# Designs tried in a protein design chat: VHH binders against q9y6x5. Part 487

Target 1, 379 residues: q9y6x5
Amino acid sequence: LPPKLLLVSFDGFRADYLKNYEFPHLQNFIKEGVLVEHVKNVFITKTFPNHYSIVTGLYEESHGIVANSMYDAVTKKHFSDSNDKDPFWWNEAVPIWVTNQLQENRSSAAAMWPGTDVPIHDTISSYFMNYNSSVSFEERLNNITMWLNNSNPPVTFATLYWEEPDASGHKYGPEDKENMSRVLKKIDDLIGDLVQRLKMLGLWENLNVIITSDHGMTQCSQDRLINLDSCIDHSYYTLIDLSPVAAILPKINRTEVYNKLKNCSPHMNVYLKEDIPNRFYYQHNDRIQPIILVADEGWTIVLNESSQKLGDHGYDNSLPSMHPFLAAHGPAFHKGYKHSTINIVDIYPMMCHILGLKPHPNNGTFGHTKCLLVDQWCI
Key: E = the ipSAE of ESMFold2; O = the ipSAE of OpenDDE; V2 = 0.75 times the mean of E and O plus 0.25 times the DockQ between their complexes.

## First folded at step 24 (VHH)

Design mb2 (framework vhh_8dlx_2; at its last look DockQ between E and O 0.89; V2 from the best seeds 0.80)
Fold by OpenDDE, look of step 24:
Structure mb2 (fold): chain B 379 residues (1-379), chain A 125 residues (1-125)
Amino acid sequence: as target 1 above (379 residues)
Amino acid sequence: EVQLVESGGGVVQPGRSLRLSCAASGFTFDDYTMHWVRQAPGKGLEWIGNIYETGSKFYNPSLKSLVTISRDDSTNTLYLQMNSLRAEDTAIYYCARGETVWMRTGEYQIEFDYWGKGTLVTVSS
């Protein structure tokens, strides 16, 4: 049988949730598979960038999805949650579902994974759902598993996306044990439903399943705010993205804008584009604005407005609070194996290997995931 | 039937304080985020603030120093304490049930599903 892979993302599932909460279904999944305890995600630890990094193996500067909100100065185009359908934004890379889709006797399916409802390089999955937050997980799961089971050409790669526990993390903050326990229990139940559905369809033994997330969540507070309006007049710049990494497009001399912002807060680093730390791999793209502001963990950049976020993400990708996990099960994976850390871009070459796809040039290192795979030598 | 009934409004002199109440019924009050919104004559709706079911409070920055929101779940009552009232605070004050709806990008919007009929506060010398 041709290899099949289902990639599942629960948005905003912080890695240490696994240590601090009970996940009977997920733990069972892990017990019969593998776990990577921490996944170091890409710098702006946000939804669109990281999801695209997972499926391209590229850092933001390379795949071009550099934030959830973007602006291109040449075309004057904007990218946002409500405006993400222009292939212009996605075409700087080739995601794995496109590569898979273009193979003979294969097809791809997607349930609301970022970018999957957009034709990229003039290719779209044979089966996909337009993003709609109102659609239940059950419906998404039913569609994706139906396609995995009954499609011709067969679906060999599928993606499934769910918005929790991210939304709840924003609302309650990750330190709200009571509410987050409730939310995470629901997530575990959904994983149970996933496993049950796959078993019922006879897919469980032959399907490779990866459960992961794009980022974690850190606790925020109304007492930890950085008000940009206290530092610079809004007439001097255009805000492309706000918190915790602000993207600034100066309307006046860049240096002047920089000088007004550089000492705005001791809890915020201000970078000219050329001075962005190399470790972020967040420099070599025209969509990165001339100035970026990076708030310290748990600090929120605001304008003269309120924020109701008690949790947020997007901070330095070296912070453990920003790290998701990866669990996997299936013929390609060992059973009962745990691994400490990988980079999020490492997932792509692994998935390509599992599916027998030739990977596009990427930033991942296949060697980092070898120990997860039964067909690889692990020293 | 969900009902929200505001009370405590009236005519008050500048500089005075006033506490508004909102009596909730017909739903599990302690499960919901509650809001205060006002509308001054000839102006649009202005969000004052909210209080989560968890007790977390959020305010309009322009009003934060002047208002305090609280709730008593045992009596299904929402409160708005206003201090140092000014003429510009003259408005109909509404309590509303609502929730914060989050998008996958972390953006959010506040959605209201039920409103009270409002109580008039007139600040006049």
Scores: ipSAE 0.866, ipTM 0.939, lowest interface PAE 0.6, mean pLDDT 96
Fold by ESMFold2, look of step 24:
Structure mb2 (fold): chain B 379 residues (1-379), chain A 125 residues (1-125)
Amino acid sequence: as target 1 above (379 residues)
Amino acid sequence: EVQLVESGGGVVQPGRSLRLSCAASGFTFDDYTMHWVRQAPGKGLEWIGNIYETGSKFYNPSLKSLVTISRDDSTNTLYLQMNSLRAEDTAIYYCARGETVWMRTGEYQIEFDYWGKGTLVTVSS
C-alpha cells in the first residue's frame, strides 16, 4: 500500500481570505488536518512559475519557467499560455510527477496543473487532461478520482488545478467584499464536494490531500497606471512581458534604455539584471531579460491602454498580499495543527518525504515543514 | 432573443456634444458588461470602452477625455456621452455585449457575443 498524495491548487487564493470570508467546508478540512497560514512564494508571483516551483522545489531562475511570457534569443522561441507545450521550456527541472511515475509500480495523474500535458524529459504524466478552461471542476475531479481508484500501475501522485479565485480576483479586486464573498463561497462548496467525493469512494482515510495556491491578489485601480509609452519609445526595446514585472530586451545600448526608464515613475523599480535584489533569487537564467521593471503593489504597467484588471499579482514576494496558504489532511499529517509560514519551495521536499521519493537537488528545507508530519519530532 | 438597439445618431456640428443610447432586451442586463465600439469609414473597429455590471468603467486612452459611458439598470439602457466632437469622430457606433475571458496567466480577451446594428454619427459643418 504505497502512500498516495493529491495536490490541489485554487489559483490566486490569497492567504487572508481565510480570515476575511466564510469557509465552512475548508475550515472543517483544516480542523481535522493542518494549516500553514502564509506560504512565501517565489518571485515573480505569477501562475506558471509558482506552480512549477511547488512541484520542483526550485526558484524560478533554477527551473527555467521565469514568467508567464518568455523569449529565448538563441532559439527565437516564445512561451505563452497559448504556446506552452514545447518541452524546451520545462526541461531545466524534473517535476515530482515524473520522478514518481518512474518508480516501480507507480503512476501519476493530472487534471490541468501547468506542465502536466508536456513530455518533460520525454516523460508525460501517466494520466492527464490537456488544458481546457471550459472543463468543469466536477469533470476534473471525476477524472482524478477515477484514476486514483482504477489504474494499473496505481496512481500514487495526482494533481488538480482550478482557475478560481484568480479570474474573479482580477475582475473585481480582493477588496470587493460582495462579489468576492459570492466567488469564495462557490470555491468552498467545491472543496466540500471534493471531500465528500473522496469519502464516498473510500479514498479519504488513506489519501494525503494538500490544498494550496500559487499566489494571492492585490487591489488595482485606473488611478494607479504607469504608462510605459510616456517614458520610452517602442523602437528602443522589445517587450517580452508587461505587468507588474516588465521584461525589457533593449534594441539599443542597454545603459541608454536603463537611463530612459529609471525615472519613469516613483512607483516602479528599474533593475539591470545584475542589480536585481539577491532576495528574489531571480538573476541566473538566460530567460531573464537584461532589464526588468517591478511595479509597486497595486500599480499596473501599461502601453497607453486601459487595463480591465481591478486585481493583479506578480509583485514582490515579500508582500503579504502575494502569499497563498496551505492546508493538508491525511495519514501523514497531524490533526488540528497550525503553522505560521513556510516557503513555497519547501512543499516539494515534504511531498517527496510523504511519497517515499528521493528529492532532486532543490531550494526547499524539509525542516520547515516537519512539524506538519506525524512521523517527525517537532518539539 | 437578445437585442441591442442603438439610437441618438445623426448629423452634428464640430464642437458639439451627442448622447447615444442602447436599449437592451432578452437578457438580464444587470449581470453583463456592456461595450461601445465604433467604425469610421474605411477603418477597422475601434473599441471605445466598457462598463462592468458593477459600474466600473474602462476607456480607450485615446478617447478617455472625450467620452463617458454610463448604464441605467432600471431601464436596461447603456449610454455613450461624447463631447467636443470632431470630423474624425464620424463613424457607426455599436453597442455590444461581451464576456471577459480570463487566462490562467492573468491575461484576458473580450469575446463579443451580441452586437447592435449600429447608429451613424456624422460630424460635419
Scores: ipSAE 0.674, ipTM 0.872, lowest interface PAE 1.5, mean pLDDT 94
ESMFold2 (binder alone), look of step 24: mean pLDDT 79; pTM 0.778

Design mb3 (framework vhh_8dlx_2; at its last look DockQ between E and O 0.85; V2 from the best seeds 0.77)
Fold by OpenDDE, look of step 24:
Structure mb3 (fold): chain B 379 residues (1-379), chain A 125 residues (1-125)
Amino acid sequence: as target 1 above (379 residues)
Amino acid sequence: EVQLVESGGGVVQPGRSLRLSCAASGFTFDDYTMHWVRQAPGKGLEWIGNIYETGSKFYNPSLKSLVTISRDDSTNTLYLQMNSLRAEDTAIYYCARGETVWLRTGRYQIEFDYWGKGTLVTVSS
């Protein structure tokens, strides 16, 4: 039988949640599988970029989803959560579900993973759900497992996405132990439901399952705000993205805009596009704006507006608070093995290997995940 | 039945302070985020601020220095303290039950499901 892989994302699941809270279901999942304690995600540490990096193995500059909000100066198009369906934004890369879908006697399924409800390179998963936050996890799970179990051609790759604990992290802040405990318990219960469902369908022993996330969460405060309006007039620029990494499109001379912003706050770094640190791999794309502002951890860039976020993400991807985890179970994975760190782009070549797919050129390193896999030598 | 009843409104002179109350009933008050919203004559609704069930408070930046929101969960009461009132603060003040709806991109919107009938505050000499 062809190998099968289910990729699950719980949005905003910070890696150290595993150390600070109890996850009986997830721990059982890990016990019978593998754990990567920290996954270094891509900069910006936001939902769309990181989810696309997981499934392409590419940094943002390469796959073209450089933020949750984007602007293309040539076409004058905008990308946002309310406008994410144009293949124009996604076609700079080939996600794994497309690669899988194009294989003979295989098909892909998706439950609300970013980009899965868009035809990319004129290909869309045979089974998918349009994104709708109102749809319960149960319904998503039921659909995805049904497709994994009964489809022809068989679904060999599936994605499942859930919005928590990200939403709650934003609302409560990650340091709210009481509320986050409640939220994370629910997440663990959902993992329990996932495992139970797979067992009930007889999929558990043969299905490879990866549970991961796109980013973590850091504590914010109303006392840590950077007000751009104090530094520059709105008439001088267009804001493409705001916090914690602002994308600035100057309406006047770029240098003038830069000079007005460069000393705006000691808690914010201002970069001309060409001066963006190489370690971010966030330079070589036209969708990256001429100036970016990067707030320090826990600081929020605002306009003359209020922010209700007590937690946020999108900060420097070297920050532990931004890192998610990866757990996996199935015939491809060892049992009871823990690994310290990988890069989020490393997931793609691993998944390709598991599925027997030829990977597209990517930034991942297969060697980083070899120790997770039973068919590989780990030195 | 969910009920929100504002009180404390009236005519007040400029520079004075006023505290509004909102009595909540018909639901578990301490589980909900509560809001104050006002509407000046001939103008649209203006969000003043809110207080989470956790006690976290958020304000309209334009009003932050002039208002304080608090809640007493033991009495199911929401409060709005207003200081240094001005003529432009003349409005009907509403308390509302609502929640912040978060999008997967980190954007959010505030949704209201119940409103009080409002209390009129008139600031005049």
Scores: ipSAE 0.832, ipTM 0.924, lowest interface PAE 0.6, mean pLDDT 96
Fold by ESMFold2, look of step 24:
Parts: C-alpha cells; sequence; structure tokens
Structure mb3 (fold): chain B 379 residues (1-379), chain A 125 residues (1-125)
C-alpha cells in the first residue's frame, strides 16, 4: 500500500501562539516529529487562497482563488463563502486529492477542507463532507478515520479542517491572553483527541500527519480604521472585497479613482494592478481587480461602518503575524527536528513526494523541505 | 426563560441627556454580547451599538458621538447613555441579545435571538 497522509488545518493559528501559550499535546506531537516554526504564506493572507495554495503548490494568481470574495467581469460570476461551489473558480489548478484519487487503486477523503466538496475537473474527493460549520471536530475526525481504515480502494490522502482559532482570533484579537488561552487550550485538547483516536485505531505508527494552518492573526482596534467614504464616493467604484486588501473595480476613469484613493490614509498602500509588488506574485489573473488597497498591519478598511473585529488577517505576507506553523509526525518524518521556515507552496511538492505522486507544475521548492524527511539527504 | 426589560424612556428636551437600562434574566448575562437597537416612527430598525462580554464596545458611526454603551455583569444590566439629544432621536429603544456567527472567511453575521419590548424616548421641546 502506498504511504498514507492526513493533512489537518486549524484556521488562523498564528505561529507564535506556540511559544506564547501552553500546548502540552501539540508539543508532544512536535517532540516526536518535526516542526517548521514559521510558514511564509501567500498574499493575500486569507483562508480560501491559502488553503488552495497548500494543496496545489501555487501562488494565488496561478491557482485562481485570489481572495475570499471575487468577481469575474466576463461571466458576471461572484464567489463568496456562501457561493463557492461553481467549479469555474477552482478549475485553474489541480489539487492534490484529485491527482491522488486518479491513481490506480487510490482514493481521497475530506472533512471540509476548502474545495473538497466541489467537482474540480469533474472530480470530487472520493469521500467527503459538505461544508457545515455546525459539525463537531469529533464527527469530522470519526468520518476521516473510518474512511482511512475501511475503504477500497484505500484512502491514501485525507484532509481535516477546523475553524478555530480563527473565529475567536477575529473576535478577541491575538493579544487577549485570557480569552485566547481558553480557546487555544480547547484546540490543544482536540489535537490530543486526534492523536489518541489514531493510536486506538492502529493508524498512528504508519500514518503521516501534518498539522498546519493557513495564516495568523494581528491585533486590530476601533482606533485604527480607514474610512473609504471619506476619500471617494461609493458610486465611483464597485467594491469586490474590503479589508485588509480592498479590491476596487472603477466605474469611472481608473486614474481618477486611483488619484482619489492614493492620499486617503498614510496607513494604506494603493496599487494599480501593474504596480503591485512582484514579491506578492499577485498580478497575473483576471480575477485580480484593477486597483487594490493594502492596509498596514492592524488597520481596518471600512465604509461608514464600524468593524466588530479585534483581530484580522489578509495583510502583507512578509509580516510574521500572518505566518502559521507546520508540525508533522509519521514514518516519513524525522523525530525531534525543528526547522525555521518554509514557504507555504513548498508543502505541496513535499506531500507529493511522501505519497509517491508526480507533482503538477507548481511554485514550491522540494529542496526547502528535504531536512524534514528521513529519506532525503539534508544539505 | 430569557427576559429583557428596558426602562428609563420618556420625554426629554433637546440637548439633554438620558440613560436607558435593560434588566436581563434567564441566562448567563456575562457570557453574551448585548446590543441596543432603535426604531424611529415609520422607519426601519437602526442598530446603535453593542458590547462584548469582554467589555469591548462598538457603535454605529452616525451615533458614536451621541451614545455610550456599558454593562454591569453583577446586576445583569445593560445601559445606554445618550447625550445631546435631538428630535430625530425620538424612537423606541430596544435591548437585544445577538449571537455572532463567524464565517470561515472571517466575515460575521449577527443573529438577534431575544428582544426586549422597548422603551419610548421622545425628544420634544
Amino acid sequence: as target 1 above (379 residues)
Amino acid sequence: EVQLVESGGGVVQPGRSLRLSCAASGFTFDDYTMHWVRQAPGKGLEWIGNIYETGSKFYNPSLKSLVTISRDDSTNTLYLQMNSLRAEDTAIYYCARGETVWLRTGRYQIEFDYWGKGTLVTVSS
């Protein structure tokens, strides 16, 4: 049987939570496996784009999921978390579960990873759950472990997604020690439950498990708002996405819209599409709008509204506050090894290697992850 | 049984101040976000603001200079302080409990599950 891999994401798990809060179960997992202390994610540092980058190895401009809210002017299609199932949006890339289950005698399973309930290239995960945030972690884990143990052809790649600590991070902000410690203790208990369940079912010793996240979280406040209505009448543009990266579709001359916005706040960068910094790898897709606004860390772009968030993400991917971690355990991985950083796109070619899959063309570098793997020379 | 009872309404002259209270019972008050909402005659509902269980406060920007929301968890009471009242502030004022639903994109929706009966404030000279 080919090696098996379980990929787990806890949404919004900032890398330095691991140092600033107590995680007895996760630390035990790390002690017997590997840790990457910071994973440099892709811009924009949002949920759908980064989850798709993990499983495709591609920058957002290359896989086409460029934000959590998108608009295509030619087809007049909209994408949002309530309208995310049209394969049109997802078909610019091939995620790992599709490649995996098209191999002879293999299948894939998914508990709510973004995109796994969509037939991408006419292929939906062999076993999957439709997204429903009300489904408990225990039920997601029960389904995944049942599929890993009881499927023909065997499930060799599985994913598991959980919404925390992202939701609580938005509500409280990462600096609320009292409330975030309570939230993060619950996450650590879930990791303990995951490991215990895998041991009880006889999966632990021969299953590779990656625990990671899509992005971090930074502190926001009501004192750090950028009000666009103070700078430009809303009738001059269509707002595709708001904060902290606003996507602006001009209704009037683009230069006029740009000029009204460029001096709106010293805490916001305004980019014409062609001027977006090359390091973002965020320019070459029709779904990226003609003007984007990028707020400084901890600043929130608003209309004539308050923001109820005390934490947010989506900012410049060079910011340490936007970076998640990666931990892994299993027969493919060393024991007790710590690595400082990789790029989030590097995870895909590593996973393909572990599973014996030929990766599609991608932006990752296998060499960046070789030191994590027992079968590789680390140089 | 969840119960929210507003009080403190009445007739107030323009430019004056007024404090409204909302007595809460039938639930663990200090675990919930609480809201003030108003409805002027012949108009729709207008959200005034809310206060998290943590004490963090959020206001409708058009009303921010007028109002202050506070809570006293020891007496299960929500307060709305209103200053420099104007004729357009004439409305029925409701306290409400609202559950925040956080979406995986970080967007949110507020679902109000319990409302008080409201207290009328009339600003008239």
Scores: ipSAE 0.668, ipTM 0.880, lowest interface PAE 1.6, mean pLDDT 94
ESMFold2 (binder alone), look of step 24: mean pLDDT 80; pTM 0.784

Design mb4 (framework vhh_8dlx_2; at its last look DockQ between E and O 0.79; V2 from the best seeds 0.00; counts 0 for: pae O 2.4 > 2)
Fold by ESMFold2, look of step 24:
Structure mb4 (fold): chain B 379 residues (1-379), chain A 125 residues (1-125)
Amino acid sequence: as target 1 above (379 residues)
Amino acid sequence: EVQLVESGGGVVQPGRSLRLSCAASGFTFDDYTMHWVRQAPGKGLEWIGNIYETGSKFYNPSLKSLVTISRDDSTNTLYLQMNSLRAEDTAIYYCARGETVWKRTGYYQIEFDYWGKGTLVTVSS
């Protein structure tokens, strides 16, 4: 049977939570496998873009999911969490589950990974759950393990997504030790349940498992607000996305809008699209708006309203607070190995290697992940 | 059965201060975010602010300098302190319980599930 891979994401799991909180179950997982201590994700450091970068190996400008809220001026289409099913948004790339299930004698399964309930290039995951945040982790895990164990053609690639610790990170902020400790203990218990279930079903020894995340979380405060309504009349632009990276579509002359915004706050950088720093790889897509505003870490852009957030993400991807981790276990991976960093786009070519798939053109570097793999020389 | 009972309303002179109370029963008060909302005559509902179970407070920016929200978890009581009252502050003041519902995009909405019957505050000379 071909090698099997389960890719698991716990949304908003900041890399240094591993150092600052207790994770007995995750620590056992890491001890018997590999850890990448920091994964440098892609700008903007948001949920939809980074989950799609993991499964395509592409920067956001290349795969077309450039934010959690998007607008296409030609088609007049809008993208949001409640309006994310149009394949138009997803079709600028081919995610790994599509490539996988088009192979002879292979299927893919998905429990709520972003995009897996969309027919991308006329192909939807062979087995999937429609997104519903009310579905428990246990039910998601039960469906995934059922599909991994009982499908013909066999499921060789599966994804599993969970909303925490992101939701609690937004509510409490990463510096609330008491509440985040409680949240993270529950996540560690879920990891324990995952491993226990795989062992009981006879899957653990021959299934490769990656546990990772899309981004971290930084502390916010009601003392660190940038009020756009204080700087510019709302009638001069259309707001496509707000914070911490605002996407501004001017309704009047672009230079006039830029000039009204450029000195709005010392805690915000204002970029014309052509002036966005090259290191972001965030310029060459029509869905990136003519002006973007990038708040400093811990600052929130608002429209004369209170923000309920005490934690947020989406900031500059050079910030350690935005970085997730990656842990992995299975026959493809070494035991007890720790690696310092990779880029999030490197995960895709590594997964393709494990599954024996030809990767599509991508931005990842396979060499960055060689030391994790038993079949590669680490030199 | 969840109950929220506001008190402390009445007629007050401009420039004075007033403290409203909301007595909560039928649920574990310490676990919930609590809100104050008001409705002036002929106007829609206006959110005043809230306080998380953790004590973190959030205010309508237009009212921030005029109000303070607090809670006493030992007595299951929510408070609204209002200062320097003006005629414009004449309204029915409601206590509400609500949850912030987070979407995976970081977008959120506040869903109110229980309301008090309100207490009338009239600011007049």
Scores: ipSAE 0.592, ipTM 0.852, lowest interface PAE 1.9, mean pLDDT 94
Fold by OpenDDE, look of step 24:
Structure mb4 (fold): chain B 379 residues (1-379), chain A 125 residues (1-125)
Amino acid sequence: as target 1 above (379 residues)
Amino acid sequence: EVQLVESGGGVVQPGRSLRLSCAASGFTFDDYTMHWVRQAPGKGLEWIGNIYETGSKFYNPSLKSLVTISRDDSTNTLYLQMNSLRAEDTAIYYCARGETVWKRTGYYQIEFDYWGKGTLVTVSS
């Protein structure tokens, strides 16, 4: 039987939540599988970029989804949550579900994972749901498990996406123990539902399941704001993305714009595109704007507006608060094994290995995940 | 039945302060984010600010210096303190129950599900 893999993302699940809250269902899942305690995600630490990195093994500069909001100067196109359906944005890479879909006697399924409702390279999953935040986890789970259980050709790769605890993290802030406890309990219950559903369908023992997230969450405050309007006139630039990494498209001389912004705040680094730190792997793409602003952890870039966010993400990907976790269970994985850290791009070659797919060129290192896999030698 | 009833409005002279109240009933008040919204004559709705169930407050930047929102969960009452009132502050003031809905891409939308009938504040010499 061909191997099967379900990739699940709980958006904004900070890694240290596992240490600070109780997750009986998730812990049971981990006990019978593997845990990577920290996953270093890609810069910027945002939803669309990181989800696409997971399934492509590429840094943002390579797969072309460089932010949740993008602008292409040549085509004059815009990318956003409300405008994400143009294959133009996605076609700079080949996500794993496309690779899988193109195999004989295999098909892919998706429940609202970013990019899965778009034909990429003229290929779309055989089964998918258009993104709709109003659709319950239960419904998403029911669909994805039904497809995994009863499809022809068989679904061998599936994705499942859920918006929590990200939404709540933004609203309450990650340091709100009371509210976050409630939210995280619900997440754990959903994991319980997932496991139960798989067991009921007889999939649990044969299905590889990865539970992960795209990023963490840091505490913000209205007392930690960087107001760009105090530094530069709005007429001098176009804002492509705002906080905590602002993408600036100058309307006047780039140097002038830079000079106006470079000392705007001691809590913000200003980079010309060519000066972006190499460690971010966030330079070699035309969709990256000429100037980027990177706020310090917990600081929010604003215009002449207030932010209602008490938590946010998108900051330096070296910050622990930005890191998610990865747990996995199934025939491909060891039982009761814990690993300290991997890079988020490492997930892709691992998944390809599990599924027996030839990976596209990627930035992941298969060696980083070998110890998670039963068929690999681990020193 | 969810009810929101504003009070405290009236005619006030410029420079004066005014405190509005909103009495909530028919729901668990302390579980909800509450908002103040106003509508000046001939103008659209203007969001003033909100207070979360957690006590966190957020304001319209244009009004932040002039208003303070608070809540008393023991009495199911929302308050809006306004200082240094001006003629342009003349409006019907509404309290509303709402929720901040966060989107996966990091933007948010405020959704209101219940409104009071409003209380008129007239700032006039």
Scores: ipSAE 0.111, ipTM 0.587, lowest interface PAE 2.4, mean pLDDT 94
ESMFold2 (binder alone), look of step 24: mean pLDDT 80; pTM 0.786

